# Designs tried in a protein design chat: VHH binders against Ubiquitin fusion degradation protein 3 homolog (ufd-3). Part 2

Target 1, 271 residues: Ubiquitin fusion degradation protein 3 homolog (ufd-3), of Caenorhabditis elegans (g5ees6r586to856)
Amino acid sequence: PLVPVPDFYIIGLAGKGEKAIAKLKELNEKQDAFQLNPDQINGLEELFVLPTSSNYSSEVTQSAFEMSLQWPVEHLTPVLDFLRIALTHHSLNSYFCDRERGQELVGRLIAILVSDPADVALKVLVCRCIANAFSHPVGRNLFASTELSTLAPLVVRQVLNEKTVLQMSAATALANWSLALLQQSEQCEQLGPKEDLLRAILNGIESVDSFGYLGEDAIIRLLQALVTVMWGDASVIRLAKNRNIAQIAARLKDAVSNDSGKNIARDIVEM

## First folded at step 5 (VHH)

Design c5 (from s1 with D31K E33S Y100W)
Fold by ESMFold2, look of step 6:
Structure c5 (fold): chain B 271 residues (1-271), chain A 120 residues (1-120)
Amino acid sequence: as target 1 above (271 residues)
Amino acid sequence: EVKLVESGGGLVQPGGSLRLSCAASGFTVSKYSMGWYRQTPGKQRDLVADIYSGGSTKYGDSVKGRFTISRDNTKNTVYLQMNSLKPEDTAVYYCARETWDLYSGEYDYWGQGTQVTVSS
């Protein structure tokens, strides 16, 4: 069964990264400051061949990100593509998601989403970085402690984008976020984070008349996020019901044809 | 291997109709936004119609009300019904799949194209 979310999703394990590598090298040649040296580029290339179970860590690779994340926003697409993979490695996740570097990372991701770039790839990769940050405990803690009033609404907005790849990337980030908050509440008491995430989601989608343009997989992922953040929590369930979750779930159910999505929508209504 | 094969183009008189088909293999059409685009020689491809992965549709201004995009998930095929054709509709029509490849622009797979000619 798909609910509550059974384990954290990892985005982008497919492919060998040839296009990302080629684009990084092309854009690197255009940098005045923060140009990467060959050792740094090689450190980034290694990310596409290593399994997620490896505990890859490299000071050269860390420095490559510290330099390339300072590139102009319009050049960040391949950098974020490498970063979302790096966040699937325990040691690199821990490095980039620690308190100080994590706050800088979150600030950069917020700035990109606020700028609303025409390049959809940047928004996709921001959402994928957020989603993959949840693959390890330091990343989970970063986003569980991050101000939900700013970042969460920006991610929810991406679910409603017309591009299917962005819908899915954003909904997966929300599903992972919901699971992280559920697990956190089972281990220690937190005042209000699940309610805050639920409010951000509902605020973003409550005015949508029809979800017929969203892909079924993205709808299922969004339903997973909703049911997971509500799971076993009377106060969150009460908040959802006071916010017309039954009508929202019905509209989501109407936009999906497969049984998995319909069953999750029913579970939400019957909680 | 992802493949898109268009068919149904041809010569038609003004006011006539044609139905284009786009047979897809290597993926499930309902999981992607799919589109029809057209191109006159020397010009860029213009949007004709999109069908979103969820089934909603969008049309270019010049074809609104005359063309209909649809899909048949059991045949893994996307259609473009073109009615009230005008000489201005003469172009090569391409079926395309929405990109999930972030480095290939808006669409990552295109068919070979099918010629539509509207002339008396």
Scores: ipSAE 0.309, ipTM 0.688, lowest interface PAE 2.7, mean pLDDT 87
Fold by OpenDDE, look of step 8:
Structure c5 (fold): chain B 271 residues (1-271), chain A 120 residues (1-120)
Amino acid sequence: as target 1 above (271 residues)
Amino acid sequence: EVKLVESGGGLVQPGGSLRLSCAASGFTVSKYSMGWYRQTPGKQRDLVADIYSGGSTKYGDSVKGRFTISRDNTKNTVYLQMNSLKPEDTAVYYCARETWDLYSGEYDYWGQGTQVTVSS
């Protein structure tokens, strides 16, 4: 049987490099302590020129991120956008997601997600970074093993935001997260992480009366995340059923017009 | 194809009211944030009002208490009720839909606009 998430989603450039670069330069001029030099800026710009999922890495680019990630949170929008791309490259993924650096990164991303008032752009980019981190093993290990009781609920909360761009970004992160856990469980029979992710998702969405305000693609990705985390695991499926997954799936089905989404919802009910 | 068509603009006296409509096609308005913007010649386009997919609304400071953004899901249409109109409200009003572009504002699908003129 084919898993609904056949591969990890990658949120690519989508032709937005010019605007990101311009914004980066603009905000760089406002920096006092951690201003980037021209070489560092050039190093970052390369990320928007190179194809995604390449193996680009340079010390200059690394240093650029080390510096710019120290910027005030309100200035991090372009930095996180560049980071989103960086994380699709194997070497940079390994660099930023490895051990202490990875923990610092996760801490910074969590801080943004819990921040109030909400900066939608920043939260979108956090979710996109999380999603893209799953493109390589080190990122998968970092985020899949991160404290689910903290990060998973935060991401699920973003799925339910009123902004579709944030919905989709967060749902994509959850889909990739589910796939990573599924693959890990195939290698090692550990039920805990999948159950924890499922609980986090269900805790976040079970009280929602109507999903009508969610975008089509966000609903589909959320359904994919649910079915993927349940896939082939009788214990997780039982847990889901005990939490009325069939009713939740039905509500999601009703909120989506796309046949693909409806089919996934039906599959969940039939599991 | 995503399409937005504004209507309802016109000439009105100060203190008067207008109701703008934005008919959407190619997508469901209740699943997106929708916004009204206005622009005068030689000036930047400014946010007038937003309605989020969840139904929350946001207004520009200059129109708070006077303007109301709403939507009719059955008609797939967004409205802007404009009351107590002032001469400074004179502009071309545009309807917009939320997009994935974080650098072009939250919106990048636009209608053709409708002219609103408030004058004695």
Scores: ipSAE 0.632, ipTM 0.847, lowest interface PAE 0.8, mean pLDDT 92
Fold by OpenDDE, look of step 9:
Structure c5 (fold): chain B 271 residues (1-271), chain A 120 residues (1-120)
Amino acid sequence: as target 1 above (271 residues)
Amino acid sequence: EVKLVESGGGLVQPGGSLRLSCAASGFTVSKYSMGWYRQTPGKQRDLVADIYSGGSTKYGDSVKGRFTISRDNTKNTVYLQMNSLKPEDTAVYYCARETWDLYSGEYDYWGQGTQVTVSS
């Protein structure tokens, strides 16, 4: 991987949309309230058939999400998986991430992240949704401008989870987050958000003695997040150094075997 | 290249014990969730036990209290200690590495399997 993050990571279709669809339909049958109609289900299914480049959007699909996102939290797994895909489409990204709807979405995601720790699948999907929200400007703006003090620490916490899939998903979200902030700062001098994200990351990881249990890719993307948020910003770099970023980077370096990861860690130290 | 090789299977009497080993190569087991599955002819493959990268373990209901999954990072090997074996435990046991699929519970890499037969 390149340093800084060269482009936003997109967590696309894994080729098993049939299972997600089946699960959605199964859970839909259990709903007493907010049950989806056939058209709404069809609208959601289209997300797994169409390329993200299709920029798919429809009122039916929008309504399907508005309805299904009201399901009990334990039934949200397929809904969030569909949402993950939806957020990669420009129009749907704009719809869900814009202004009040965006704030509602963030609130919902936060609620899931603070819910039952045993529900790893939901947390994975939340992180994937966050990551994919950065695929378009409206999503970038949403997460770059709000809830850094609340959401960022929660995402960082997920990076340190014992499950590799959650580690990777959360780290991906942070990497995209860092890139978004970097790009925004280049357009408008705003130091606050970058510092806040950096603080959140450091607060979460500085006490970790060993990162040995983290997946390789998770470590790399975490390192990318760090170096990207610091990139070209003397103030943020100073902040990081005052928080012993060199030592943290060293521990991350020790936990990664990949040369790319090691190089990023070295770069962080040399910044 | 990622590779998983199971060993330790065999024939044992009811109440007996076996220890399965899964030797991994091409990756570090401590950085992945690893699992043991078992399958009988004509039936689906079922999760027996898994160990997360963080070290937590999970067990199928039928084997709780009898089986223990562990790993040796120095040997890059995952183990399944099977005690108090029952005829119902007869199956081919597979070692697997975690996948990103949230629905199927599948793992992305599998060993060839080792036969465990519990019979008097």
Scores: ipSAE 0.628, ipTM 0.845, lowest interface PAE 0.8, mean pLDDT 91
Fold by ESMFold2, look of step 9:
Structure c5 (fold): chain B 271 residues (1-271), chain A 120 residues (1-120)
Amino acid sequence: as target 1 above (271 residues)
Amino acid sequence: EVKLVESGGGLVQPGGSLRLSCAASGFTVSKYSMGWYRQTPGKQRDLVADIYSGGSTKYGDSVKGRFTISRDNTKNTVYLQMNSLKPEDTAVYYCARETWDLYSGEYDYWGQGTQVTVSS
């Protein structure tokens, strides 16, 4: 079953990272300040050969990110690619998503999305870092509620991009966010966070006439996010119905031919 | 077994027209973003046209208004109608399907290319 989201998604390697490593080395040679030494580069290379979700940590690898995250934004693509992998490791997630470093990281991710760079890769990797940050508790704590009012709308805008890879990366971040908020609401009484995420999503998509330009997998992931944030919560379900969720789900359903997507859309309407 | 087979290239005089075809097998073209790119010797491949899964299109600045990308879902084929051809349009034209590689572009399946030559 795909709903509610069953586990946090991890956006792992599509390959062995050879292109990311080559690009990092190329851009490293262009740095006047914050140039990485060979040990730091080797530390980053290790991230591409370790199993996803292993508990890898290294002070040299931490220092590599401390320096390379200070590179100019146009050079951050390979740095963020290493970082999204680093965030799948419990110790590195805890290190980068703590209160102080996490606030600085979120601020940089927001700045990138606000600038709306022409380089789609930067936006993809921001969304993938956000998605993978939810894979461990410190990252979940960082992104839950404190950043909803600014960051969530920016991520929702990326779902509507015409590039399928960005659609999927952003929708996966929203699905993980929905699951994190669902789990948070089970732990304590807190008003508003699930409603705020639902509002951010609906505000971003309610005026879209047709979702036919979105990839089917991204639509399914967005439907997963919607059903998960509504799951078992009468007030969130009522908010969704008052915002015409049935019509929105129907438009999303029209853009998929896959039975899984059609079934999730029906579940939303019937909630 | 994903395959993209381009056809329709050739020699044409300036001001003429050609229609390129990209026959796809192993997947359904309407479920993916598809594109046409071109390359002159010694240069990177340049965007000519994209057609997204929902039917929206995007064009490179130098071909906008002259070229039209389309698809026929019954034949699982993507087309590029090329009108008002100029010598600068001379290139190898490639059909591509979106599967993204972060560092080399947004497409990972390419055809072998078809030559278009515009000369008197």
Scores: ipSAE 0.044, ipTM 0.393, lowest interface PAE 4.7, mean pLDDT 85

## First folded at step 8 (VHH; from b7 with S99E)

Design p2
Fold by OpenDDE, look of step 8:
Parts: structure tokens; sequence; C-alpha cells
Structure p2 (fold): chain B 271 residues (1-271), chain A 120 residues (1-120)
């Protein structure tokens, strides 16, 4: 038998960030308001040179994000890319995901996900921000509890996009989400959030005839999300079965050649 | 430190096969777009194959049906299986990592390259 996701996924912790930095600088020159100063830009650049999972904290960096997040939505690509990294740091995670600031952040991310026309880059980065927010307790609390009913369906919708990078990013967010809820349920018995996430996922994917257009890694990550949210919970498992999880898992299995993915799908059916 | 190291190149006869490997360190290959490029002296570097985050693939027209790009996440390695090799496939092959979806067709990281020579 497979176990749930053993640890939270972290997306893109390693990298030079040269393209993001260059794009940030380029777009900064176009800003009439909320233009970053050199110190603020430097504060953001430092995020790409710091070790993974370090506890970086800087008021300059905080202010840089506070200003740059006010940019027009079409200019937010580099900002969100930096934010994705920032959220992996404990102090910055706490700062941006705490209480009112956290709610504002979630609101901004939701706005991007529902925006039209769709920008794949922005949606990818939103999903990556959500995924990486789960790297620390404050982020887990924010996304696992407050906006599940609104945000979860939006993230699930991104899993079904034709772009595999978006599929993967969104599926990763869901996997981390599932893990967070599982951990919370182990500490305090709360079935509601897990059921809600499961419903959101099933509502999004149950009508899909074939998952063949999804990347295998995205499918596997989605399967991980499903098995994790169901793990050890008779009520959630029963809900899933009543929603024909076996047939859905079979369709997902058919779209995966990887044995790991097939095994997860089998485990779901056998739960 | 991020590094890409190619291996598996060499001399092969027409119709033969080679398998290139790109071992990545410092990052997880499944989080990035990984690509194989090839270049001959005096010519531009051309895309051979690409594997995106999530697992979808793209191939150059000249190699479709003959080459297969794959990824082993457990080994953090990308592969290029080259079958039915032709003399025209002779080039230095480079591994690259990046995110086309975010910033275009530029890559953040490149390997040193490995020589592939197809000759009778």
Amino acid sequence: as target 1 above (271 residues)
Amino acid sequence: EVKLVESGGGLVQPGGSLRLSCAASGFTVSDYEMGWYRQTPGKQRDLVADIYSGGSTKYGDSVKGRFTISRDNTKNTVYLQMNSLKPEDTAVYYCAAGEEALYGKTFDYWGQGTQVTVSS
C-alpha cells in the first residue's frame, strides 16, 4: 500500500532567476506608480541567491512586494515569480500569509485566476505561489481553511488546461493542499475541509472523458492529491466511492504509463 | 549550484542508436522545461526535443519518430533516445533547462555539450 505524500512539494527553489530579474527591471521602468528603487530590487534579487528553506527576512524585500503587487496585472509575472520563492522562507511566509495580508494575497491570486483573457504564465505562478505557501504553517493555515470553497475549484480548473506546466503547478498545489488537510485532521478531527477539497476535485474532473492530454506527472500528482485527502478517513472514502472514484481513477490510470501512477490509482480503488 | 552534465555521445554508423543522458544537479528536473539542442560549427543551435513540466514533449520535425525524450525523476536525469541515426544528425548536443511558459524560449541553464557523430 502506498502512503500519502510524504512531504510538501516545493517548486523551483533552485535557479538563477536571471530572466525573472531582467523582466522585473524591464517592467519596473514602465511603472508610473509604485516603481521600485534600487534597494528594493536588490532585496528581491537576494531571494534567488539564498539557500533553500532559509529564514530570510527583510523589510526592504517586504516593501518591494507590497509595492510591486500593486502593478497592473499584466506586469505581475516576475513579481509572482519572486513571491513564489519568498513564500518558501519562514518569515516571509508568515508575513504575507498572516491574517489581513494573507486575505489580500488570496484575493489577488483569485482575481488573477478568474481574469480574462487567460494568461498562462500568471496562472502558473499563482498555482506555484499557492503550492509554495504550504511550506510553512501560516501559509498552510491560510489556504487550507479560509478560501477553500472558492479557490480550490479554480485551482482544479487549471489542472485541466492544455499546458502541462500549468497542469503540474495546479496539481502540485492540490497535493500540498491535501497533505495540509490530512495533517490538520490528525491533530484535530475536522472532516469538512477534506470533503470540500475532494468535492472540488471530483466536480472538476468527473466529466473528463479522457485524461490523455494531461502530462503523466500532472496525473500522478493529481492522484497523489486524491489518495492523500482520502487517507485514513472512512467518511471521505465513502464520499469518493459514492461519486464513482473507481471509474475516475480508472480513466486516470489509463492515461498513465508509469507504474507509480498506476499503483496510486489502484490504491485509490482499493481504499 | 545548478549544473547540467551531458553524456552518451560518440561515433555511430548510419541506422544506429545512441542514448544521451543529462544529469541535473541543484534543482528538480520535473519543475522545469528540459530540452535537447544540437549545433554544428557555424550554424545556429536548433531544438531537437523538449519535455515540459508535467511530462508533455515536443520534437523537431527532422527527428520526429526517431528520437524520444524522457525523464527519470528519481535520477534527476533527462534522456534522449536516438534511433535510426543519420549523418545529418551529426552535431554537438546540448541539454538545457528553463521555463518557456514564463519568459519565452530562453533557457536558464546549459550543459557543456556532447558530440554525436554519425558516419559510415
Scores: ipSAE 0.637, ipTM 0.859, lowest interface PAE 0.8, mean pLDDT 92
Fold by ESMFold2, look of step 9:
Structure p2 (fold): chain B 271 residues (1-271), chain A 120 residues (1-120)
Amino acid sequence: as target 1 above (271 residues)
Amino acid sequence: EVKLVESGGGLVQPGGSLRLSCAASGFTVSDYEMGWYRQTPGKQRDLVADIYSGGSTKYGDSVKGRFTISRDNTKNTVYLQMNSLKPEDTAVYYCAAGEEALYGKTFDYWGQGTQVTVSS
């Protein structure tokens, strides 16, 4: 079953990350104040060869990120590529997504998306960092507690981008976010976050005339996010109905030919 | 270990059809740009079809309208349906995978290839 989202998605590329490593080393040579030493580079390289179930962390690897995250934004692409992998490791996730460092990380991700950089890779990797942050509880708590009025709309905007890789990365982040909020609401009675995420999604897509330009898998991921955030919650379902979710789901259904996508879109109508 | 294994090649009469499969292991096909490329001896590999992580597709000019790339995420497999085959479609067909829009467009992983021969 695809809904509710069954498990948190992890966005990764199996292998050594040779392109990311080569680019990091190239850009490192351009740094003056925040240049990484060989031990720090080796610590980052280990992230690509370890399994995601590993609880890898070291002070050297932490310091490598602390230095390289201070590089000019134009040089952050390989740094974010290593960071999205680091966030799949429990100890590094807990380190970077804690209350203080996590707020700084979220602020940096927001700043990148607000700047709307021409470099699509930066936006893709921001969305992948967000998606992978949900792989562990500290990251889930960070993004589930983040004020959704700023970050969530910025991520939703990326789903509507013409580049299919960005559509998919952003939609996957939203699907994980929806699952995290669903699980959080099952733990306590705090209200508002699921409604806020749903509003952010609907605000971003309600005026779209046709979704035909979106990749089918990105549409399916977006549908998963919608169903998951609404799952078993009468208040969220009523909000969605008051925002014409049935008509929006019909437009999404028109853009997919896959049975899985059609079924999820029909599930929304029937909720 | 990332692995791509092509199958479904063979000998076909002009006007016939073939369906190529690319079974992937060690990664999820929907997270990558996947593609089919073909090569004749002494020439560079030519784009046949791409499917992007979001499901959008792109085709080489010579195969547009005749070939269809598709993906089955439950089987972690990419397909190439080849219709109205012509002798100039004769080549070794390779499945490829790579990250989109990062560090330049290159494919990191390639299969061993499967021969397609279109002849009377």
Scores: ipSAE 0.182, ipTM 0.498, lowest interface PAE 2.7, mean pLDDT 87

